VHH binders against q9y6x5. Designs and how they scored, part 239

Target 1, 379 residues: q9y6x5
Amino acid sequence: LPPKLLLVSFDGFRADYLKNYEFPHLQNFIKEGVLVEHVKNVFITKTFPNHYSIVTGLYEESHGIVANSMYDAVTKKHFSDSNDKDPFWWNEAVPIWVTNQLQENRSSAAAMWPGTDVPIHDTISSYFMNYNSSVSFEERLNNITMWLNNSNPPVTFATLYWEEPDASGHKYGPEDKENMSRVLKKIDDLIGDLVQRLKMLGLWENLNVIITSDHGMTQCSQDRLINLDSCIDHSYYTLIDLSPVAAILPKINRTEVYNKLKNCSPHMNVYLKEDIPNRFYYQHNDRIQPIILVADEGWTIVLNESSQKLGDHGYDNSLPSMHPFLAAHGPAFHKGYKHSTINIVDIYPMMCHILGLKPHPNNGTFGHTKCLLVDQWCI
Key: E = the ipSAE of ESMFold2; O = the ipSAE of OpenDDE; V2 = 0.75 times the mean of E and O plus 0.25 times the DockQ between their complexes.

## First folded at step 10 (VHH)

Design K33 (framework vhh_surovatamig_d1)
Fold by ESMFold2-Fast, scan of step 10:
Structure K33 (fold): chain B 379 residues (1-379), chain A 125 residues (1-125)
Amino acid sequence: as target 1 above (379 residues)
Amino acid sequence: EVQLVESGGGLVQPGGSLRLSCAASGFTFSDYAMSWVRQAPGKGLEWVATIKQSGSETDYVDSVKGRFTISRDNAKKSLYLQMNSLRAEDTAVYYCAAKYRYDTAFYEPKAYDYRGQGTLVTVSS
């Protein structure tokens, strides 16, 4: 019988929420499984980039999904939600569901994980749902569990994506304990529903389940705005992405645009592409613009307007507020083990090992996840 | 060709009501979350209200809660905004806007996939 893995993402689940709120269902899951307290995500700390890093094991400069909004200087193409189904944007890497289908006579299933409704290298997930935020968690779970139990060739890799707590984190901010408590309690109930459904269907004992997230959340304010219109006129550049990492495509001399921006706010770092810190691994891709602006934590870049967001992410990946967690349960994992940190790119080679797949070249280090696995020596 | 065409704007007295409509074409309307976004004279874009693809979930900026109601008709490919108890502060060009993914795009009015030409609402005596 081939090993099976279900990868679940709750978007924007900041790691320290686990210490500040009660999660009875998640704690029961962790008690009989493993917990990684912090996952160090990739820069920029945004949804599409980090979800694709989880399933490819690559930094953003290598897999090509470098932001939620992108421009490719070579082909002159623009990436937006309306063209997220153009394979061009996703073809710079091979996600695990493609590897699963091509190396093994096995199927993959997907409930709305970013990229799973796109044919990547002419391969689409065997079973998938087109993205629609109105579809309930229960309906996504029903489809995934049906496909895990009733497929030929068998579904061995499945993904499940949920938009909360990210949407509420943006609306209320992570410091709104009353609203965040309600949202996080509902998520814990969904985790309880997930475990109950897997047990009822006879899947629980033989299925590996990973619960993780792409990033955290930090508090924003109307008092912490950076107005680009006070620094530079719109006629000098094209704006590719705005906040908290602005992607600037100059219409005039790059040095002149850089000089207009570099000293306009003490709460923003301005980088020429070649000067972007090496630790970000955010430089070697045509979709990374000639000038990148990085706002300080909790600051929002605007164009002569207010921001209605009370929480945001995308900031420096060294910030603990940007870190998600990882919890896992199943035959591949130890029971009751806690680990401090892994890199988000380490998840891919670990998942390949669990599924018996040969990983594509990647930026992850299998040794970082060895202590989580029963078939590995942690010494 | 994608088109969003707003209608129903006009001059109204404080305390009055208006109903805005938006007709969509050139895309699968039922796949998109729909929003109303406004721009007051001399101000930036402000998100007002969002309705999810099925119409089952709505959200509003605090200043219009209880006064405005967003609704949609997927069969007619139409979006509506019922505006009651209008105030001078509601004076703005109102835009119909579409977003394929719903994560927090409604809080970034410039991040919408499609936006209409707008309809002017003037609240004045």
Scores: ipSAE 0.462, ipTM 0.768, lowest interface PAE 3.5, mean pLDDT 91

Design K34 (framework vhh_surovatamig_d1)
Fold by ESMFold2-Fast, scan of step 10:
Structure K34 (fold): chain B 379 residues (1-379), chain A 125 residues (1-125)
Amino acid sequence: as target 1 above (379 residues)
Amino acid sequence: EVQLVESGGGLVQPGGSLRLSCAASGFTFSDYAMSWVRQAPGKGLEWVATIKQSGSETDYVDSVKGRFTISRDNAKKSLYLQMNSLRAEDTAVYYCAAKYRYDTAFYEPKGYDYRGQGTLVTVSS
């Protein structure tokens, strides 16, 4: 019987929420499984880029989803939420569900994970749901569990995406204990429902389940704004992405635009593309613009306006506030093991190993996740 | 071409009511979360209210909770904002805005896929 894996993402679940709030259902899951306390995500620390890095094992410059808003300098195409179904944007990598379907006579299932409603290299997830935020967690779970039990060829890889706590993190900010406590308690109840459903259906003992997230959240304020309009006139550039990483496409000489921006605010770093720090692995792609502005943690770049966001992400991936966690349970994983840190790109080769798939070339290191797995020698 | 056309704005006294409408064309309306955003004279864009694709979930900025009601009619491809107990600070151009994914950017002016040309609401004695 082939191994099975369910990959679950709760968008924007900051790692230290686990230490500051009570999660009785998640803690029971961890007690009989493994916990990675911090996952170092890729830069920029945004939803689409990091969700695609989890399933490809690649840095953003390599998989091509470099932001939630993009411009391709060669083809002159624009990427936005409404354009996420164009395969052009997703075709620079092969996500794990495509590999799963092509290497073995097996199916994949998806409840709204970014990219799963797009044919990538002419292959779409065998079962999927088109993105619709009105669809409840319960309906997504019902479809995933139905497909895990009633598919031919069998579903061996399934994904489940949920928009919280990210939406509430933006609205209230991560320091709003009253509102965040309510939101996180509801998420813990959903995890309880997930476990109960899998037990009821006889899936729990033989299914590998990973619960993770794409990024964290940091507190923002009306007192921490960078007004880009005070730095440079709109006629000098096209704005591709704004905050907290601004992507600038110059309409005049690049050096002139850079010189107008480089000393405008003490709370952002201004980089020519070739000067972007190597540690970001954010340089070698036509969708990365000639000038990138990176705001300091908790600072918001605006265009002569206020910001209603009390929380945000996208900042430097070295910041602990940007880190998610990873918890896992199942026959592939040890019981009661805690690990400190892995890179988000390490998740892909680990998942390939669990499923018996040959990974495509990737930026992950299998050795970093060995201690989580029962069939591997740790140390 | 994609179009969002707002109507129903005008001059009202404090405490009065207005109903704004937005007619959508050129895209699959039922696939988009819809929002009302406003811009007061001399100020930036402010998010006011959002309604999800099916109409089952709504959200509001705190200053309008209990006073404004957002609704939609997917068959008519129309979005509405019922505004009651209007205040001088509600004076603004109101824009209809569409967003395919309901993730994290609806507070950001650049986070909308489509936005209309606006309708002016003036609350004055």
Scores: ipSAE 0.558, ipTM 0.819, lowest interface PAE 2.8, mean pLDDT 92

Design K35 (framework vhh_surovatamig_d1; at its last look DockQ between E and O 0.10; V2 from the best seeds 0.00; counts 0 for: pae E 8.0 > 2, placed apart)
Fold by ESMFold2-Fast, scan of step 10:
Structure K35 (fold): chain B 379 residues (1-379), chain A 125 residues (1-125)
Amino acid sequence: as target 1 above (379 residues)
Amino acid sequence: EVQLVESGGGLVQPGGSLRLSCAASGFTFSDYAMSWVRQAPGKGLEWVATIKQSGSETDYVDSVKGRFTISRDNAKKSLYLQMNSLRAEDTAVYYCAAKYRYDTAFYEPKEYDYRGQGTLVTVSS
């Protein structure tokens, strides 16, 4: 039987939640599997960029999904999450479901993972659901498990995406223990439902399951605002993305815009594109704007107004608050093994190895995930 | 052409009621989470209420919970806000707003995909 993999994402699941809240179902999953305590995501630490990095193994500058809101200076196209179905935005990389379908005459299945409802290099996921936040976790799970059992060619790669705890993290902030406890308990119950469904259908013992996330969450405050309108007049630039990483397209000389911004706030770094720190791997793409503003952790960039967000993400990827975790169970994985840290781009070559696929060139390092796998030598 | 057209605003005494309506056109209404956002005189935009695509889930800012009810009719491509027990603090221009992705910080009024021109609600006497 060919190896099978289900990749599950709970959006905005900060790694440190595992230490501060109780997850009985997730802990049972980990006991007979593996846990990576921190996954160092890519910059910027946003949903669309990091979900695409997981399935391509590429930095954002390489796969082209560089933000949730983008402008391409060459074609003059605008990207938003309501216009995410134009293949133009996704065609700078080959995601794993495309590779899976093309190398071995296998099928892929998707419950709302970003990009899976888009034909990328003329290949769309064999089975997919269009994004709709009203569709329950149960319905997404029912479709995925049906496709895993009842498909020809066989579904060997499946993805499942859930919007929480990100939405609640934004609304309440990660420090609201009462509200976050309720939300995280519900997520743990969904993990219990997932395991129970896979056991009932006879899938559990032969299916590899990865549970991960795209980023974490940090506490924001009305006391930590950067008013961009106090720095520069709207007539000097076009705003492509605002907070916590602002993407600035100058309407006048770039140096003049930079000079108006560079000393505006002690809680914000201002970079010309060529001066963006190399460690971000966020420079070599036409969708990265000429000037980028990076707010310090917990600071929100605003346009002469307050913010109702009590939590946010998008900040420096070196911050532990921005890191998700990875847990996995299945025949490819050791049992009861804990690992400290991997890079989010390392997930792709690991998944290719599990599925027997030849990976496209990528920024991940297979050696970083070797200790998780039963068929690999770990020194 | 995408349009969101609000109606139903006006002058009302404290304790009174108003029903706001929003007519949508130019996009697939049933694919979008819908919100009401408001701007009080001399203040910034404030998110008030959201309803998911099917009408299955609603959310409210704490100051209006139990007083306001958001609802939608996907067949009529319309969004509603029933406002009861109105207070002077509810005085604002109310905007109808649409957001495709529910999980991407929709509590920020500038992060909506589409927004109408607004309707004025004045609570005074």
Scores: ipSAE 0.632, ipTM 0.853, lowest interface PAE 2.4, mean pLDDT 92
Fold by ESMFold2, look of step 11:
Structure K35 (fold): chain B 379 residues (1-379), chain A 125 residues (1-125)
Amino acid sequence: as target 1 above (379 residues)
Amino acid sequence: EVQLVESGGGLVQPGGSLRLSCAASGFTFSDYAMSWVRQAPGKGLEWVATIKQSGSETDYVDSVKGRFTISRDNAKKSLYLQMNSLRAEDTAVYYCAAKYRYDTAFYEPKEYDYRGQGTLVTVSS
């Protein structure tokens, strides 16, 4: 009879979309549950790192997924489109679905959450879909609900991932009210479909559901480009990741590369690894390169003078534009409660509590989320 | 200096085949997703196909699916397009394009970091 949890991510769902657009279905979900208005995510504010932080409770330097594109200096491996399934990249942490399904009489299910199609510590999600962006939300939902309803041992932890509004946020930018209104209306309809499906299958009353995201989105422009080719010859470095946090592996003297870059743009901070601000918790991993370039909000680092991006993310995690929200509903959660902010790493110990799991060592603080929970004293 | 040099264009009859090549230099080829884009006479640029860094994933515009095959050889720093069952509407200048990208999701690029000078393909009936 263990409690059940469904964790849902809509990629790139900026927290203030809730205030600036209409979400009748999501607002009904919140009304009967809880809302955290801003979730402070981890630096860098990219998809793979933040999804892994949610399910491990760890900063990126501690779980080892430090960007969407990576290089491991010890093994000389590159994180690439074929290597994202290599357990090597993921094994610096234990995600919650592994801990969950190793319990007696429990299974985990996944519809495309980052890492769930990888055998992490020789353990892959009990039921999963291989990542494929062509698979509709309806098919992902149908698989998840089928597994929640029909599996032996029972599925007690499930994840569901969807690529919007991130894809459209990149294409249009968050300030395009007309196009983003259409996109966000569709997402609200998907949330309505999710709730309706759970009700029709008899899951709604006893399933805990978290709807959250990994990051927000900021407006970009052709007028806000930082051209690296204007500052440094390509032959002096290997580019591991480009924008808005560039990861630079020097091929020549590191100080010489730094000096060529430090005055490249007033809209970019250039850090030697040792000088990365402590508040980023982004220093103590071999996959973090010797030099990083951090663009100011809304600026794009390019190798050519043009960019088609109108929205982007990955910037400083102190920026409100980078913050997602969290909403939750279910027997573990209060009804009609709003909370200002939590850290994204706080979600993991809260989920472990709901599921009755012993959390691995992590960076989250259970006390930050206990006011969301009916079984906790909130002072 | 970054260079992308296309070759293999020419005049072919409808139903014929061509193989385009693109030789890359001046950058780390294996770090880039590679695309073919084309420009028909008097038209804008059209995306044709993309292949990810390792060669593990490909995507195509619908009009060429089943007829065109994109491939790459990272050791030779080369990109290829095998074009079969050519049609008059395939007539265009074909460009090799590179984008520094890491993601697992499809994105129809409207921006490229590097592009070549192009090679002309003429399909004449």
Scores: ipSAE 0.016, ipTM 0.451, lowest interface PAE 8.0, mean pLDDT 90
Fold by OpenDDE, look of step 11:
Structure K35 (fold): chain B 379 residues (1-379), chain A 125 residues (1-125)
Amino acid sequence: as target 1 above (379 residues)
Amino acid sequence: EVQLVESGGGLVQPGGSLRLSCAASGFTFSDYAMSWVRQAPGKGLEWVATIKQSGSETDYVDSVKGRFTISRDNAKKSLYLQMNSLRAEDTAVYYCAAKYRYDTAFYEPKEYDYRGQGTLVTVSS
């Protein structure tokens, strides 16, 4: 049987949730598989960029999805959560489902993973769901598992996306133990449903399953706000993205805008595009704006208003609060093995290996995941 | 062009009732979760209520639970807010707002894809 892989994302699942809350179903999943305790994601630590990094193995500057909100100065196009269907934004990279889809006797399936309902390089998964946030996890799961089980050519790669615990993390903040316990219990129950469904269909022993997330969540507060309007008039710039990493398009001289912002807050770093730290790998793309503002952990950039969010993400990718986890189960993976850390871009070459796909050039390191795989030497 | 047009606002006494309406056009209404947000004088925007695409799931800010009811008619591309037992603290401009994805916070009024011009609700004796 050809190898099969299901990639599941629970948006905004912070790695240390595993230590601070109970996950009987997920722990059982881990016990029978592998765990990477912390995954260092890419900067900025947002949903669209990191999900695309998982499936391309590329930094954001390379795959071109550099934020949830983008602007291209040449074409004057805008990208947003509700305006993501233009292949223009996605075509700077080739995601793994496209690579897989183009193979003989294989097809790809997707349930609402970012970019999967867009033809990328003129290719779209044979089976996919248009994004609709109201569709239940159960329905998404049912479709994915049906396609994995009954498709011809067979679905050998599938993605499944769920919006929690991110949405709740924003609402309650990650430190609200009462509310987040409830939310995370639901997530664990969904994992239980996933496992049960796979067992019922006879897929459990043969299907490789990765459960991961794109980013974590940091506690925010109304006491930690950075008001840009106190530093610069709104008429002097266009805001492309706001918090915690603001993308600034100057309407006047860039240097003047920079000078007005550089000392706006001790809790915010201001970078000209050329001065963005190399460690972010967030410089070499035209979609990155001339000035970026990076708030410190837990601080929120606002425009003369308060923020009701008690949790947020998008911060420095070196912060543990921004890191998700990775768990996996299936014939390709060891049982009962735990690994400390990998980079999120390392997932791509691993998935390619599992599926027998030739990876496109990427920033991942296959060696970082070798210890997870039964067919590899752990060094 | 996307348009959200609120109506139904006005002056009402404490304990009174109002029904707000929002007429949507220029986008696929049924694909969006819809919300009401409000801005009281001297305060920032506040999330009030959300209804998901199917209309079967609703959520409310605690201060309006049991008093306000959000509903929608996808065929008419309309959103409604039945407000009962109105209080002085409910005085605000009420905005209709649309959100496509849930991965961004429902509860952050600034993170909506579309928002109307608002209708004023004044609760005063």
Scores: ipSAE 0.424, ipTM 0.768, lowest interface PAE 1.4, mean pLDDT 95
ESMFold2 (binder alone), look of step 11: mean pLDDT 85; pTM 0.862

Design K36 (framework vhh_surovatamig_d1)
Fold by ESMFold2-Fast, scan of step 10:
Parts: sequence; structure tokens; C-alpha cells
Structure K36 (fold): chain B 379 residues (1-379), chain A 125 residues (1-125)
Amino acid sequence: as target 1 above (379 residues)
Amino acid sequence: EVQLVESGGGLVQPGGSLRLSCAASGFTFSDYAMSWVRQAPGKGLEWVATIKQSGSETDYVDSVKGRFTISRDNAKKSLYLQMNSLRAEDTAVYYCAAKYRYDTAFYEPKDYDYRGQGTLVTVSS
């Protein structure tokens, strides 16, 4: 029987929530599996970019999903979370479900993971659900477990995406202990339901399960706003993305736009594309705009208005507040092992190893995840 | 092509009630989370309320909780806002707005996929 893997994402699950709140079901999962305390994600620390990095092992400049809102100057196409179905945006990389279907006679299943409802390199996930936030976690789980149990050819790779705690993190902010406690308890109960369902269906002992997330969350405030309209008039540029990383396409000379922006706020860094720090790996793609603004942690870029966000993400990927965690259980993983840090791009080559797939060239390092796996020596 | 047409605005006394309606056309209404956003004189856009695609969940800004009720009718492609116990601070132009993803619908009123022309609500004696 081929090995099977279920990859689960809880959007916006900040790593240090594990230290500040109780997770009895998740802790039981970890006790018999592995925990990576911090996953260093890719810059920009946003949903679509990081979800695609998990399944491709590539930095954003390499896989092409460089933000949740994008403009490609060569083709003059626009991308958003409401206009994400054009394969053009996704075709700069090969996600693991495509590799799984093309290298092996196997099927993939997806409950709303970004990109799984798009034909990438003419290949769509064998089973998938179109994005709809009204679909319950239970219904997503029911479909995934059905597909894992009865598919021919067998479903060997499955994904499950859930929007919380990200939505509540934006609304309440991560420092609202009362509201976040309720939200995180509900998520822990969903993890309990997941484990119980897999056990009842006889899947638990032979299935590899990874629980992770794309990014964290930081506290924002009405006292920490950067008004871009006080820096520069709208007639000088086209705004491609706003906050906390603004993507600026100049309508006049780039140097003139840069000079108007560079000293406008002490809480924002202004970069010409070629001056973006190398450590971000955010430079070599046509979808990265000529000028990028990066707000300091907890600061929100606005256009002459207030912001109602009490939490946000997208900030510098070196910030611990932007880091998710990774927990895993199954025949491929050690029991009771804790690891401090991996890079989010390292998840892809690890998953390829578990599934017996040859990885496409990627930015991950298999050596970083070896200590998690029973068939590897930790050197 | 895409249109959101608001109606039901007007002058009302403090403590009064008003019902806003929004008629949608040119897109698949049931695929979008729907919101009411408002702009008071001299202020920026403020998110007021959101409803999920199926009508299963609603969310409100704290200042209107218990006073306003958002609802939708997918068969009629219509969005509603029942406003009770109106206050002078509720005076604003109210916009019907559509966003494909519910998780971002309430905190980025500048970045909605579609927004109507607005209807003015004035709460004054």
C-alpha cells in the first residue's frame, strides 16, 4: 500500500499561542508525534504566498504568488483573492498534488487549500472543493476522509484548509485573551474531531498527518497608522497592494516617487526593487513592483482613513509573531520529538520523501527535517 | 455590468428605525460575502456588518451590535440592513459591498470587489 499524507492548515495560527493557551487535543496529538515550535515562513507573510510555498518548497519570487493582490507588468494581468482562477498565476511552480498525480498512478484530494481548484500545468487536484467560507469544517473533513478511504486510484495526498484563527485574529487581535481563548478552544475541539474521525474509520494508524499554518498574527492599533496620502498624491502612482507591504507602480519617474516616500514615516521602510534585502528572497519576479513599502510590526498603512483591524500579518518573516508551528503524527514520524525551527520551504521536500516522490527543484533543505522522520538518522 | 443599487435611506429622528436594501446584478450573488460599509461626513469608510454567502453567519462592528441586523435573500439577489435605535452618530452614506472571501470582508472596506453608489442616512431632530 502506498504511503498516505493529510496536510491540514489552520490559517493564522501563531506559534506562541501554544504557550499561552491550553490545547488538550493538540497536545495529545503532539505527545505521540512531533512538534516544530517555529516555522520560519516566506516574505510576504500572507495567506496565498505561504500556502503555495508549503506545497512547492519555493520562495515567492520563484513560485510567482508574491502577494494576495498582484499585477504582472509584462502581461498587464491583475490577481486578487476574488480573481485567482487564471492558471497563468500558478504555473511558475509545480505543487505537490500535481507531482503526486503525474509521477505516480495516484490521486490527490483537497478541501479548499489555495490553488487546488485551479488547473496547474493542465492538472487539477483529482478531488476538490471550490472555496466557500460557509462550508463547515465537518463537511470538509467528511469529504476528505471519504476520498482517502475509497478512491481508486488511491488518494495518497490530501489537504484541508480552515480560515480560523486568522479571521478572529484580524477582528480581535492576538492580545485579546478572552476572545482568542474561545476561538482557539474551538480549533482544538476541531483537531479532536479530526483525530476521532480518522480513528473510527481505521485510517489513524497508517496515515501521516501534518497540522501547520501559513503565518502568525500581530497586534495592531488606531495609534499605529501610516497615512500614505500624507506622503504622496494618488496621481503619481498606481497602488497594487496596500498593507502592511505596499506595492507601488510609479506613473512618473521612479526616483521622484521614491524621494517623496523615503522619509515620510519612521515606521516604514521604502525600497527600490533592487534594494529589497536579500534575506527576504523577494526581488526576482515581474510581479514584484518597482517600489515596495514595508511597515514595522503592528503598523498599518492607510489612505487617509482609520483601520478597524486589531490584528494583521504580512510583516518581516524574521518576526516570531509571524511564525506558525508544525505538528505531525503517523508512521513516518518519531513519537514525542520536539524540534525548534525549520523553514516553511523545507516542508515540501519532507512531504515528497514521505510519499516517495522526486521533488522538483526547490529552496528547501531535506536535512532540516530529518530528525522528525523514523527512517532517517539525525546528523 | 456589475451593479449594486442601494435604497431606503432618508431622514429619521434619533431612536427611530430604517431598513436599507441593496439589489445586486451582473455577478453570482450567492458566491459573495456581503457587507454594509458607511462613510460619515468628513470621515473615512467604516465597516458596519457582514453576512456569509449562505446567510449562515453574521458579524457587526461593536457600536451597532444589538441595534442593526444584516440579512440576505439569495433568490432575490438582495441584501438588507435593519437599523433600530438610530443615533446621530449613525449619520452616513451607507454602501452595499461584495467580497469573495468572508475572512477579509469586514476589515478592508477600501478593498471590496464591488461597491454600490450609496444611500444617505441622516439621523437628526
Scores: ipSAE 0.445, ipTM 0.767, lowest interface PAE 3.6, mean pLDDT 91

Design K37 (framework vhh_surovatamig_d1)
Fold by ESMFold2-Fast, scan of step 10:
Structure K37 (fold): chain B 379 residues (1-379), chain A 125 residues (1-125)
Amino acid sequence: as target 1 above (379 residues)
Amino acid sequence: EVQLVESGGGLVQPGGSLRLSCAASGFTFSDYAMSWVRQAPGKGLEWVATIKQSGSETDYVDSVKGRFTISRDNAKKSLYLQMNSLRAEDTAVYYCAAKYRYDTAFYEPKTYDYRGQGTLVTVSS
């Protein structure tokens, strides 16, 4: 009987929410499983890039989903919406569901994880839901559990994506304790529903479940705006992405655009592509623009306007506010073990090990996750 | 060809009502979360209201809660904004906007995938 894994993402679940709010259902899950307190995500700390890094084990420059808004300089294609179904954008990597289907005569199932409704290397998830944010968590869970129990070949890898607490984090900001408390309590109740459903269906004892997220959230303010229009005229560049990482495509000489931007704000770093810090692993891809602007934590880049966003992400991945967590339960995992930190790219080789799959070349280090697994030695 | 065509704007007195409509074509309307975004004279774009794909969930900027109602008709490919108890500060060009995003960052109007040409609403005595 092949091993099974369900990977769940709650978008924008900042790691320190676990310390500042009560999660009775999540704490019961962790008590008999494992917790990684901080997951160091990839730069930029955005939804699409980090979700694809989780399932490929690759930095953004390697898997090609380098932002939620992209332009490819070689083909001159624009990523016109953040759920573009053109396989071109996704084909620079092989996600785990594709590997699962091709290596072992197994099926994959997906409830809205980014990329799962796209044929990648001519392979689409065996069962999937087209993206629709109106579909309830319960309906997503019902479909996933139905597919886990009633598939041939068997579903061995399943994914489930939920938009909260990211949406509320943007609207209220992470420091709004009253609103965030209500949102996070609802998420904890959904985790309780998940566990109860798996127990009811006889899946709980034999299923590996990972609960994680793509990034955190930081507080923004109308008092922390960088007006790009005060730095440079629109006629000198095409804007590919805005905030908090702006992607600039020059219409004139790159050096001239850079010089107009370089000293515009003390709260923004301006990089020529080749000068982007090596620690970001954000340089070697045609979809990374010639000039990148990186706002300091909590600062928003705007075009002569106010911002209604009270929380945001996309910032430097060394910031603890940008880090999610990882919790896991199941036959592959120790019980009651807490680990400090892993890299988000380490999740992929760990999942391949659990499923008995040969991983594609990746940027993760299997050794970083060994202490989580019952069949491995920490030393 | 994607098109969003707004209608229903005009001059209204404070305390009055208007209903805006948006006709969509050239894309699968039911796949997109739809929003109303406005731009007041001398100000930037401001998000006003969002309705999710099936119409089951709505969200509003605090200044219009209880006064404005967003709705959609997926069969007719139409979006609506019922505006009641209008105030001088509601004066703006109102844009119909479509967003197909996993990140749900509705509060950044410049990042919407599609936006119409707008309809002017003037609230003045």
Scores: ipSAE 0.505, ipTM 0.791, lowest interface PAE 3.3, mean pLDDT 92

